VHH binders against q84jc2. Designs and how they scored, part 265

Target 1, 232 residues: q84jc2
Amino acid sequence: MSKMRNLVEEKFLEFYESWVIQLELYLHQLLIAHNNNTMSETELRHLISKLTTHHKAYYTAKWAAIREDVLAFFGSVWLNPLENACSWLTGWKPSMVFRMVDRLRKSRVVLVEAQVKKLEELRVKTKFDEQKIEREMERYQVAMADRKMVELARLGCHVGGESVMVVEAAVRGLSMGLEKMVKAADCVRLKTLKGILDILTPPQCVEFLAAAATFQVQLRRWGNRRHYVTHS
Below, E stands for the ipSAE of ESMFold2; O stands for the ipSAE of OpenDDE; V2 stands for 0.75 times the mean of E and O plus 0.25 times the DockQ between their complexes.

## First folded at step 15 (VHH)

Design xf26 (framework vhh_6qgx_2; at its last look DockQ between E and O 0.88; V2 from the best seeds 0.00; counts 0 for: pae E 2.2 > 2)
Fold by ESMFold2, look of step 22:
Structure xf26 (fold): chain B 232 residues (1-232), chain A 126 residues (1-126)
Amino acid sequence: as target 1 above (232 residues)
Amino acid sequence: QVQLVESGGGLVQAGGSLRLSCAASGRTFSTYAMAWFRRAPGKEREFVAAISGSGEYKFYTDSVKGRFTISRDHAKNTVSLQMNSLRPEDTAVYYCAAPEAFSWYDLDSESGYDYWGQGTRVTVSA
């Protein structure tokens, strides 16, 4: 069965395009603050606050869209939601941001031992929270499969209003479960970001945010370029 | 000289218990997560358990969850693995592992650890 792009998905994609454009503008400010303009600590904190607010706005919009249609976030119309659930819940695995922290550690900016201790503990906490979400996702998938098998056994080959209602209820249950898991994953993403920014100094935060924004902007550029595979 | 030394291995009957200990010397590892891995006969070394620097977060491979408990003692610079309800498939050489510095690798990845002990053998008889 094929699916068409719905109004919810189109509105969120329009939001996302605008969001990334604004992120690119913030990236230019971050790079100036990092390399060529030594801003006061007050000015750096203001820029960091703008980036924090911008990231929170992303999740606010995403959660509103997910409440309307979480399935819109799980790939193409030819893939079922469970096939896409093997990836990390509509986004980057939260712990992957620590590759950017590692890049910061290897730069000319020195992290103090107290910062390293806090970052290491946050990394481990993030992995722990990821593991909990993965276990909940696995339990949910198994529970849904078991209940579907029992329902099919009771219904046999019956076709009609009762069978349609059971299928519709199962689909609604799947959607509600996916929404909870996506929100839980996004909460881990937000808590990890906030935690990193709380541990780093303002100049270090600028470097970290610049690395993160660069990644996001490049991902958009890759997605906006149509790469044709030609084979003759 | 940084050194990790495992102890507490031995021969035990199925259903029995053992407590492994890993003593670290040459530096302290209180900042970093530490882990236990094992190598069963004819198998590759696999992750068993890890514990955060603070001790607050503990990780286990699925086959040992509920049976094994990892813990650490910062005053003694040691990490321990309490192994209960042992099975013949738990037979392996058990290794303690620690990183040199901050690592971005997953806690269950060998690549995240730079220091390894010589191992302690655990044999579980039917």
Scores: ipSAE 0.489, ipTM 0.812, lowest interface PAE 2.2, mean pLDDT 80
Fold by OpenDDE, second read of step 16:
Structure xf26 (fold): chain B 232 residues (1-232), chain A 126 residues (1-126)
Amino acid sequence: as target 1 above (232 residues)
Amino acid sequence: QVQLVESGGGLVQAGGSLRLSCAASGRTFSTYAMAWFRRAPGKEREFVAAISGSGEYKFYTDSVKGRFTISRDHAKNTVSLQMNSLRPEDTAVYYCAAPEAFSWYDLDSESGYDYWGQGTRVTVSA
């Protein structure tokens, strides 16, 4: 069933497709930088900055879009089912990035004790923040279920003009709460990413970012392949 | 090899209080989170509380929230669990746990911890 994409979905889909293409280009550069130890620290920092700017651009666009329709990001049409399944509050789960850090550590990346200490603390903090958001979400869901959903359900039964306005108001209220939660989650994502990058050396940052981008791109590719197989 | 030694367990009446302590030896644990788990008779071991390396972040299972307080002393290399308003359901062997190194683990999962104490028994009578 061709879900009629709303305008927000269409616009963001276009944006995201372009964003992913650019991410792939940066990934290529990251991989080159990672494999070539000839790049200066300045060059590496520049590359890191490009990536961070790219990510910031994503959230800028996202936040603009969620102001219009936050619901579009729950079950994002621009993501494949696998990507959606891996999503936590419309994005990657912040604590998951530490799995990547751990993988790097188990590879050729050598973390000094001071880095380990900071990373560990950051990991725990991230978890704490995630749980806080989850608790808030639960509270929100309970509150909504008790009030707004019941109202919506009741209104759905009344096909009157006044009912539409009430439904719209209820939906707006729900959307505002969801927007708040999504933004909170995104803040944790950004803080976590920043925290990691502040702890790691430039070469380590490049490796981390390469790993993260690789994971994202591969997840998309793999999900797409699966989707095509199931629909062919 | 890291050793964890729990103490402070005993028999207490419902509504009473106990303070458990875990002493770590072999290395310092200021870098890593530490946790308390418990195993009640006939039940699986369950997460009770965890505390970050710095002590700033604390986690609790829902059933102990507001009653138990986890803390750590960096100078003594110890983690403590103050248990107030104890209930018969709190009867268990309590274990101290710590990870070996930086790795991905859930703080509330047994699999995240590599070192375990022998446990201290807490019995809460009705």
Scores: ipSAE 0.798, ipTM 0.925, lowest interface PAE 0.5, mean pLDDT 90
Fold by ESMFold2-Fast, scan of step 15:
Structure xf26 (fold): chain B 232 residues (1-232), chain A 126 residues (1-126)
Amino acid sequence: as target 1 above (232 residues)
Amino acid sequence: QVQLVESGGGLVQAGGSLRLSCAASGRTFSTYAMAWFRRAPGKEREFVAAISGSGEYKFYTDSVKGRFTISRDHAKNTVSLQMNSLRPEDTAVYYCAAPEAFSWYDLDSESGYDYWGQGTRVTVSA
C-alpha cells in the first residue's frame, strides 16, 4: 500500500533508460545505412519499421504509466533539467521535427515538389493541432483557478467524509483531464511522425530519423554535461 | 517578378471592422503557407496569422484569435485578413508575407518568409 507513486516512477525510469540505450543502437544503424548505398529499399524499410515500432513501444509504456500516475510525467525524474525545460506537454513539440526535414534540402537527397507540398501542409496542420491542445490546457488552468476548485482545495484541509469524497472526485477528474490532454498531444506526435515517413522515400526517412535521434541523444548529453565549460 | 500588394487599410473606430487583401503576382503560392505580420508604432514587427496552402489550416497569435479570420482565394491568388472587433492596440502597418521555398523556421518567424509587401496602414481610434 506504500510507495505506489514511487513504483510508477521507478518502473518508467528503468524502462526509459533501456529505451534510450536501444535508440542509440538504432541511431548507429541509421548512420551506417545513410553512409552505405548498397542497402535495398526492402532493407531500409525494415530498419525504418524497427524505429517506428520502437517509438510506438514508448507510447504504449507511457500511456500505461499515465493511467496510474499522470503527474509523474510533469517534471519527470528520468529526464535531466534541460530535457524537462524543452518539454511540451510531457514530450517533444511536434512542429520541431520539420526543422529536421529542412536539413534534407542540404543533403545529396533532394525533396521533389510533390513532397514539399505535402510536408508544408502537414507542417501547418501540426501547428494547428498544437494550438488546439494549448487551448485545452489554458481552459484546464482556468478551471483550476475557478472559485469552486479553490473552495474544494480549502475543504481538502479539513477532516470529514463528505468533503473528502468531493475533493477526491475532483482530483480524479483533474488527473483524467491531464491524461486526456497528454494522450492527445502524443497522438499529434505519432501522426506527425507517420505523416513525414509516409511522404519521404526510404533513404530520406533514414536521414530524417538519424537527424531526429541525434538531436534527442545530444540534448540528453548536453543536459548531463551542463557544467562542462572547458576542454580537459 | 514576384510581388505582394496589400490593400484595405484605413481609419476605423474601436469595435469596427476592416478587410485587408494581399494580391500576389509573378508566382502562385498554393504549395506554401502565407502570413500576415504587423508593426505597431514604437514596437517590433509581430506575427498575426498564417494559412496553409490548401486554406484548411489556420494559425493565429493569441491577441487576435476569435476576432480576425485569415482566408485565401487560389483563383485570384489572394490572401485576406478579416478584422472584427478592432481595438486601438491593433493600430499598425500590416504586411503580407510568403516564402520562396520550404523553411525550417516556425510559421510565426519573420525568417521563414522571403517575399514581403510594402504594407497597408490600419489606424483604430479610441
Scores: ipSAE 0.538, ipTM 0.837, lowest interface PAE 1.9, mean pLDDT 85
ESMFold2 (binder alone), look of step 22: mean pLDDT 83; pTM 0.866
OpenDDE, look of step 22: ipSAE 0.463; ipTM 0.788

Design xf27 (framework vhh_6qgx_2)
Fold by ESMFold2-Fast, scan of step 15:
Structure xf27 (fold): chain B 232 residues (1-232), chain A 126 residues (1-126)
Amino acid sequence: as target 1 above (232 residues)
Amino acid sequence: QVQLVESGGGLVQAGGSLRLSCAASGRTFSTYAMAWFRRAPGKEREFVARISGSGEYTFYTDSVKGRFTISRDHAKNTVSLQMNSLRPEDTAVYYCAAPEAFSWYDLDSESGYDYWGQGTRVTVSA
């Protein structure tokens, strides 16, 4: 049994390392496009499509993996401790992405009033959906404690194989609940990302995606230099 | 357009060795997992081996583990399959496969792959 769980983690570690390397290659293309006025709108749309497909591939892989072992995503072995510490329900916190949008507004990006209004509406909706997920997770954790307490009481009355079966049933129930919650959080992430890209022009999308990818790559690099960085 | 071209097949005696190569064009696959499948006469296509985009992880079907080695050359955009201690049961047409996008799930199945070569024939005589 433990070998099967190790294989899930090993396979996703393999996937994630390759996925991050490709993200870095796309980041280089985004930075070239952002710092160069020679790319056509068609070329920019093609690059944005590559990034969108790349992110969708991540969620397709993640949802398949959590179906087999959702607990692998709580304290993931393919993430360093800093990346894990910055995770909210196994990924980025949706409202955090608007900090990158705010940086676009302070950069060279000129947003028209209609875009500003739509982004603010999306921000409010994203925050609402995020808080709804947080309340659902809190309710799940309370129910999980109640379920564990019931199963612990039942376990005290059973011995041998019957006790093992009761514990296994409880673990399966907890995993199914976590899988549903993680998918709900990922849906908020995807809706938020799509919403932002639908509002922005292709050059603005490139700048936004470059900012997001830069942060993700730098967070990984900072975490990989854990304990070796000192202030001077 | 993406194209995969296999080479290196042929006739070999049991216990012999062959090296298959797959050259990819129309797209750089340096970060994508790539796989070898085979189809023996009268049988369905089956998974043989896969290598991760990073090249760091390899996976094999039980019947070839320890005998076959998959490797890749990122600069040349090629993937190779070194086949040692060949058996008559290894007689098949061998196919190179690559996905359209990154995928974690079902990379041990044909459904995980979108691009396929035309195949190279391997015949192992008793």
Scores: ipSAE 0.012, ipTM 0.385, lowest interface PAE 8.8, mean pLDDT 82

Design xf28 (framework vhh_6qgx_2)
Fold by ESMFold2-Fast, scan of step 15:
Structure xf28 (fold): chain B 232 residues (1-232), chain A 126 residues (1-126)
Amino acid sequence: as target 1 above (232 residues)
Amino acid sequence: QVQLVESGGGLVQAGGSLRLSCAASGRTFSTYAMAWFRRAPGKEREFVAYISGSGEYTFYTDSVKGRFTISRDHAKNTVSLQMNSLRPEDTAVYYCAAPEAFSWYDLDSESGYDYWGQGTRVTVSA
């Protein structure tokens, strides 16, 4: 049984708005660093660390919230319709991160052969991890459509008795299953992000993080403009 | 400079097997992923199979999974596609593809590949 849905949604909306504002500030710093090739490696590593800490803070807050109400993250009220339409298991699809850095392929700071090999291996591993999760989601959807589940839903229309307990247990099980899948997807996201940052040099990491943050910020702006124009 | 040459195509009856080979020249692609695509008559190219630069990771489109096996020979700079339990719907021209460098596109996206062979024809009959 999930708890206070409206309370979880309100609290995470407040958190997310602040988190996005800070992401935009970090994006500004990344763009300045990218344009200033005289920054020291120590300075670049410090900036990269601020971004990784910021992303970890998001997942810390998210996992606390989904423990209370995982369903709040499906069709989230803090995301606009475009952001929700582009979501894969409540967030960005891990393999999409490779497309955010197309410029690195053509960068003057070219990838050395060892980096290319490691990136290709990471990309394939990420694809396999995604497909494993997609199979789990497919199994979940099949379980939800199972005749037994349909019969339990019918029995839930009758108030009282042991049938109420059985229905409640099934719903709780479904919520726990979703929480597990969302956390698994988030772990693939974090492993993919860390893997890329571990392979790239600090200047390349700055370019990568700038590209990723730019895409996230622009997607939100495009969706917000469309919603505003429609409302107008 | 860079050239991919496919071989091993031919006519085979349903249930039969064929082994396609792709030889790379101009430079070695031993550290880069390679893929097979196919084009049936009147259709666009579709992804078939992928192999990583190391050869440790492979990926297949659902329709060929369990029937086709992609492999590479590092010493010969070749990639092979072993096709078993062939079906009439596998009839197509098969193309070998390789990227110029690391590709940011999905591994099953045609856009991720810069070098293409001329193709080898596979015809599966009843």
Scores: ipSAE 0.081, ipTM 0.542, lowest interface PAE 5.1, mean pLDDT 82

Design xf29 (framework vhh_6qgx_2)
Fold by ESMFold2-Fast, scan of step 15:
Structure xf29 (fold): chain B 232 residues (1-232), chain A 126 residues (1-126)
Amino acid sequence: as target 1 above (232 residues)
Amino acid sequence: QVQLVESGGGLVQAGGSLRLSCAASGRTFSTYAMAWFRRAPGKEREFVAVISGSGEYTFYTDSVKGRFTISRDHAKNTVSLQMNSLRPEDTAVYYCAAPEAFSWYDLDSESGYDYWGQGTRVTVSA
């Protein structure tokens, strides 16, 4: 069964490396669009659609992978230590993207009152959704220490076919619970991203996506460079 | 000039109830989330509750969830905090807070708020 777990990690590592390379190419296109002001609204919408599709592809691949081994996403081998340290429930913390929206206000793009109102509502909703997920995660952690789990752990010390079967069922239950939690967190991520893109104009979407992609790419580079220097 | 004025504090016995109100003047905050914070004697200011501009979304610190209810009245430009089942540990000065503009700080962070009232004192006796 460890071999199946390694295959999930190998497959997703290959996918993720290709996905990041394509993200860097899209970032280059976003920066060109932002700086040149030569693209039509139709061209900007097409570029935004490419980024949206790219992020959807990530979650499609991720959800397929967590069905096989959700634990591979807690301390992922395809992420460097810095990226892993910055993760919240196997990905970016949804409320963090509002820091990038604040950057839009400080840059050259101006948010109109109607946009500010919708962004403020989305920000509170996102925090509310995060808190619900954090409470559910806490409940799962507490459940691991309850009497039933303690009894199963003791039973596992008396190795036999019956004990092995019972322990395997308990581990399966834990993995299923974590899978649901990770999917719930990813749904908040997707709703938050979609919400922001629905509120912003195409030029503002380009600037927002460029800021987000820049942060993701630079975080990976900082972690990789530090790893090389530290472990050289 | 923007001003937030809290009222409704006082002395109450454990298990009792109080309703705090925050009246905003000089500006409406219907677009923005507004929050209640409190400072107990000898402690730092802590987050209590927040309500979205529309009033549809709220969240609370764990110690008050189920006992306190935050609400707002756009016509009166007020935010209220209904405090039920009060405990001695709820004794504090309660502050109303509002942002000047969109902020990237977390909603439960003091740093996210620019306008603060003078506070209203709540004392809960055993």
Scores: ipSAE 0.434, ipTM 0.784, lowest interface PAE 2.3, mean pLDDT 85

Design xf3 (framework vhh_6qgx_2)
Fold by ESMFold2-Fast, scan of step 15:
Structure xf3 (fold): chain B 232 residues (1-232), chain A 126 residues (1-126)
Amino acid sequence: as target 1 above (232 residues)
Amino acid sequence: QVQLVESGGGLVQAGGSLRLSCAASGRTFKTYAMAWFRRAPGKEREFVAAISGSGEYTFYTDSVKGRFTISRDHAKNTVSLQMNSLRPEDTAVYYCAAPEAFSWYDLDSESGYDYWGQGTRVTVSA
């Protein structure tokens, strides 16, 4: 029996495991910073920069991987079933970060009127951008179904190498379309994250990033425990 | 006192159009998103459309995309819903909604809105 994973899946799994371990270390630093009244604004900005760079590294690795096999990111083997169930176009749903910031509202973080105005616009813009991508995905899925039906009908009448070439070309077209959609979704994710960080003060950014990282880490831990208990 | 008043509802045949209007009094909502929700007979209240404070960004439920257009007029303190190509399934009481303050709730969650109008009835016949 061959291995159940392709090379892209195996390589990204190795990358992702290391990336999550580093995220947990950054979360620890964020929590210390949040409780430390001696940390300077420059030190807080440095920590925020480390988190931003860490997230950018994820998208750099992801975009290299999807060029080779975008389908590896639909039902990813490096994610547990709970993480996969919470996925929207191969990652977190951009508008979900505003729910994570709901915990921020209950803290000592006081938003001034100018920040509220910008966050409110960003919140609606993020939903607007999500809806545009969802419409594009629906159109791509309809196009995929039409191409698949044509190719299946053709294969029913012909078994030669020409049929294989036509099917492979159609599959490549679908993969390129999915790659474009995934990158568009990732751009919304990055713009939403950057937008929030640009609006918030450094202490508020630390609290926001801590809340987001905590959710991601806890979701993974909870899913791993449930999966392990279910299969143990 | 803060009050939202809907108007423009009525009886229309399938394929027809109606324009709903929501007039806000007692305060302005220039910074905040405002939304339309509806409740069909025997059903729960559901989200229809939302518009940002600036009016630049909009969000719609799937069943009304391409048929409904939400807009706002800050000078008149109003939010409008232009409903085209109406279907029998659009029959409902339509409600205007606004938040007390900045909300971290999803835009399509009724939990994110504190002020509600009394509603305006829309009936679409086959």
Scores: ipSAE 0.674, ipTM 0.886, lowest interface PAE 1.1, mean pLDDT 86
Fold by OpenDDE, second read of step 16:
Structure xf3 (fold): chain B 232 residues (1-232), chain A 126 residues (1-126)
Amino acid sequence: as target 1 above (232 residues)
Amino acid sequence: QVQLVESGGGLVQAGGSLRLSCAASGRTFKTYAMAWFRRAPGKEREFVAAISGSGEYTFYTDSVKGRFTISRDHAKNTVSLQMNSLRPEDTAVYYCAAPEAFSWYDLDSESGYDYWGQGTRVTVSA
């Protein structure tokens, strides 16, 4: 399990590094598009599509990886401590995206009343969904604490071949539950993003995506810098 | 100026029911979520329930789930809180809250709301 875990971490780390590089490239394009009002709607939609596809690719890879080792994503080694600290169920908290939307609203972006109404509704829905997941997680944690963790703790005290198998089985059980929760969270993330993009105009989408990508990239950069300073 | 006015509070025995109402004036809140908060004696104000602009989505603090129901009437520009199976621990001043505009703050946080009523007192006797 340890070797497999390490392999999953290593593979995903490589993937993520490449993914982030590509994200930075797209961010550059988004910024250009945002600053250049000469791009056609078709071009903007194309760019948006590229970004959405890129995000889909991330989750595809993630879901494949979590099938192998979901625990790797709790305390992700490919993320710096700051990124991890900002993580909710192995990713960004869906409701936080509305901070970016609010920022847009306060900026040059003029949202019509119909958009505001839809966004507000989506915000509440997102919160509702988050809470639902959190409740399920709590339930899961209670259940696990009562059964699996106790079993694991007991087994950890017994060094033997049979104990390893039992521990593995227990870990698998735990992992399955966690996987379900992570996927549920990811679904809320994807639905939230889709919802926002469906409400916004193409230019607004570009600005939103640029803001989101910027935040992500800056969070990573800033976190990395701090990590190097503290360990140097 | 936007004003929120709560009503419906009072003294009730444990197991009883109350219906709180909040009337908004000055503007309509059809677009935005509205919420109920409460402050028990000696405690901080806590979230109770929220409802989306459309009324389609509602969520509650855990302690009131299954007992309280938040609803809204767009025509009257009101939000209501039906409280059933009341308990002594539900004793508090209940506040209606609404945001001024779109907000990124959590809906179960005080920071998510800009307008507050004066509150209505609910006392549940044992």
Scores: ipSAE 0.342, ipTM 0.738, lowest interface PAE 1.9, mean pLDDT 87

Design xf30 (framework vhh_6qgx_2)
Fold by ESMFold2-Fast, scan of step 15:
Structure xf30 (fold): chain B 232 residues (1-232), chain A 126 residues (1-126)
Amino acid sequence: as target 1 above (232 residues)
Amino acid sequence: QVQLVESGGGLVQAGGSLRLSCAASGRTFSTYAMAWFRRAPGKEREFVAAISGSGEYTFYTDSVKGRFTISRDHAKNTVSLQMNSLRPEDTAVYYCATPEAFSWYDLDSESGYDYWGQGTRVTVSA
């Protein structure tokens, strides 16, 4: 039955659209803070906290949704094709956020050696964590093709009795395994984001978050406008 | 100026082992990642392995996982690549590399590395 997937997709689409609108509003505030450089440290920390809470709200909603239908997050209907093409295990690839740190090299607020050392260490750790999850995904794909799954697929044509129950249990097991992997990937995302914010000063955090939000918003806009490109 | 010098290359039979070493000078060694890349005859340079400044975190290309081990010795300012269960496909010139500054390029991108050694040749016979 496709009904549960449709309901999850519709509810999360409504959530995501509102979440993106709020992200754009926070991006505006981040850009004002970065350009003027007149806000107190307390004001900057409050703004950073709003962004952190906003990202946590996304994962709270996502994890509730994937418990119902994790497959809704593979090729998501609330993302355009460009956003889906850039996805790594249902979201942004954790190591890509270090590209946003590059903007700090041109910043008025310079990175000190202690920060560089911590960021470099975190960069390698993030790649290490990504590789661990990619190995789990490879194991999942191999498990889907093993002899037990082939036998269960063969039984799936049977209408009644114990065969139907066995197939249903196997499908639930596969969904639970995939949910676990998606949550593991999301944990790497959140730990990477927290790690960067813990290393950076409040003005640097604002610049980093502005760069990240700008990229996310622009990627969505580029994908939504792909059909308006002039062809010659 | 940063200088990297590789050693330990040679000829070995399939299934054998070699240990490559890279000696670094000219800066504080424990801050930046160190990586090994290789170039087989007639091919482009390929990422092999990387290690963090602390030596705690490592990253490998799929074809060498479980066979190669990268390690760091801060007292000697060296990074080593222990190569086990060598295959003819591992035949290449092996290069040590490190960034000048924090790089936004992916860890396995040669664009992220500014300092390179001259390379050490590894030949694995069938």
Scores: ipSAE 0.611, ipTM 0.864, lowest interface PAE 1.5, mean pLDDT 85
Fold by OpenDDE, second read of step 16:
Structure xf30 (fold): chain B 232 residues (1-232), chain A 126 residues (1-126)
Amino acid sequence: as target 1 above (232 residues)
Amino acid sequence: QVQLVESGGGLVQAGGSLRLSCAASGRTFSTYAMAWFRRAPGKEREFVAAISGSGEYTFYTDSVKGRFTISRDHAKNTVSLQMNSLRPEDTAVYYCATPEAFSWYDLDSESGYDYWGQGTRVTVSA
């Protein structure tokens, strides 16, 4: 299990590094598009599609990896401490994106009443879905604490061949539950993102995506700098 | 400016029921969520329930789940709180709240709301 975990971590780390590099390239394009009002709607939609595809690729890779080791994504080694601290169930908290939408609203972006209504409803829905997942997680944690964790703790004290098998089984059970929760969270993320993009105009989408990507990239950079300072 | 006026408060015995109503004026409210908060004597104001603009989504604090029901009437610009199986612990001034505009906010936090009513007092006797 240890070897598998390490392998999963290493592979995903490599993937993520490449993914982030590509994200930065797309961010550059988004910023150009945002600052250049000469791009056609078709061009903007194409750019949006590239970004959405890029995000889909991330989750595809993630879901493949979590099938192997979901625990690797709790305290992800490919993320810095700041990124990890900002994580909710192994990713960004869905409701946080509305802070970005609000920032856009307060900027030069003009949202029509129909958009505001839809966004507000979506925000509430997102919160509802988040809470639902959190409740399930709490239920899961209680259940695990009562059975699996206690068993694991007990077994950890008994170093034997049979104990290893039991521990592995317990870990598998735990992992399956966590995987379910992570996937549920990711679904909310994807639905929320899709919902926002469906409500916004192409220019607004570009601005939103640029803001989101900027935040992500900056969070990584800031976290890295702090990490280096503390370890230097 | 949005005005909210609560009504329906009063004295009720434990186990009884009460229906609060909040009437909104100054604008239409179908776009934004509405919420009920309460402040018990000597305590801070706490979230009770919230409802989405459409009414499709509702939220409750744990202590009132299964007992309280929040609803809204779009035609009347009102939000209601049906309170059943009331307990002495439910004694408080109940406030209606709504946001001014689209913004990020926590639906279960005071910070998520900009307009508040004056409150209606609910007293549950033992």
Scores: ipSAE 0.418, ipTM 0.774, lowest interface PAE 1.2, mean pLDDT 88

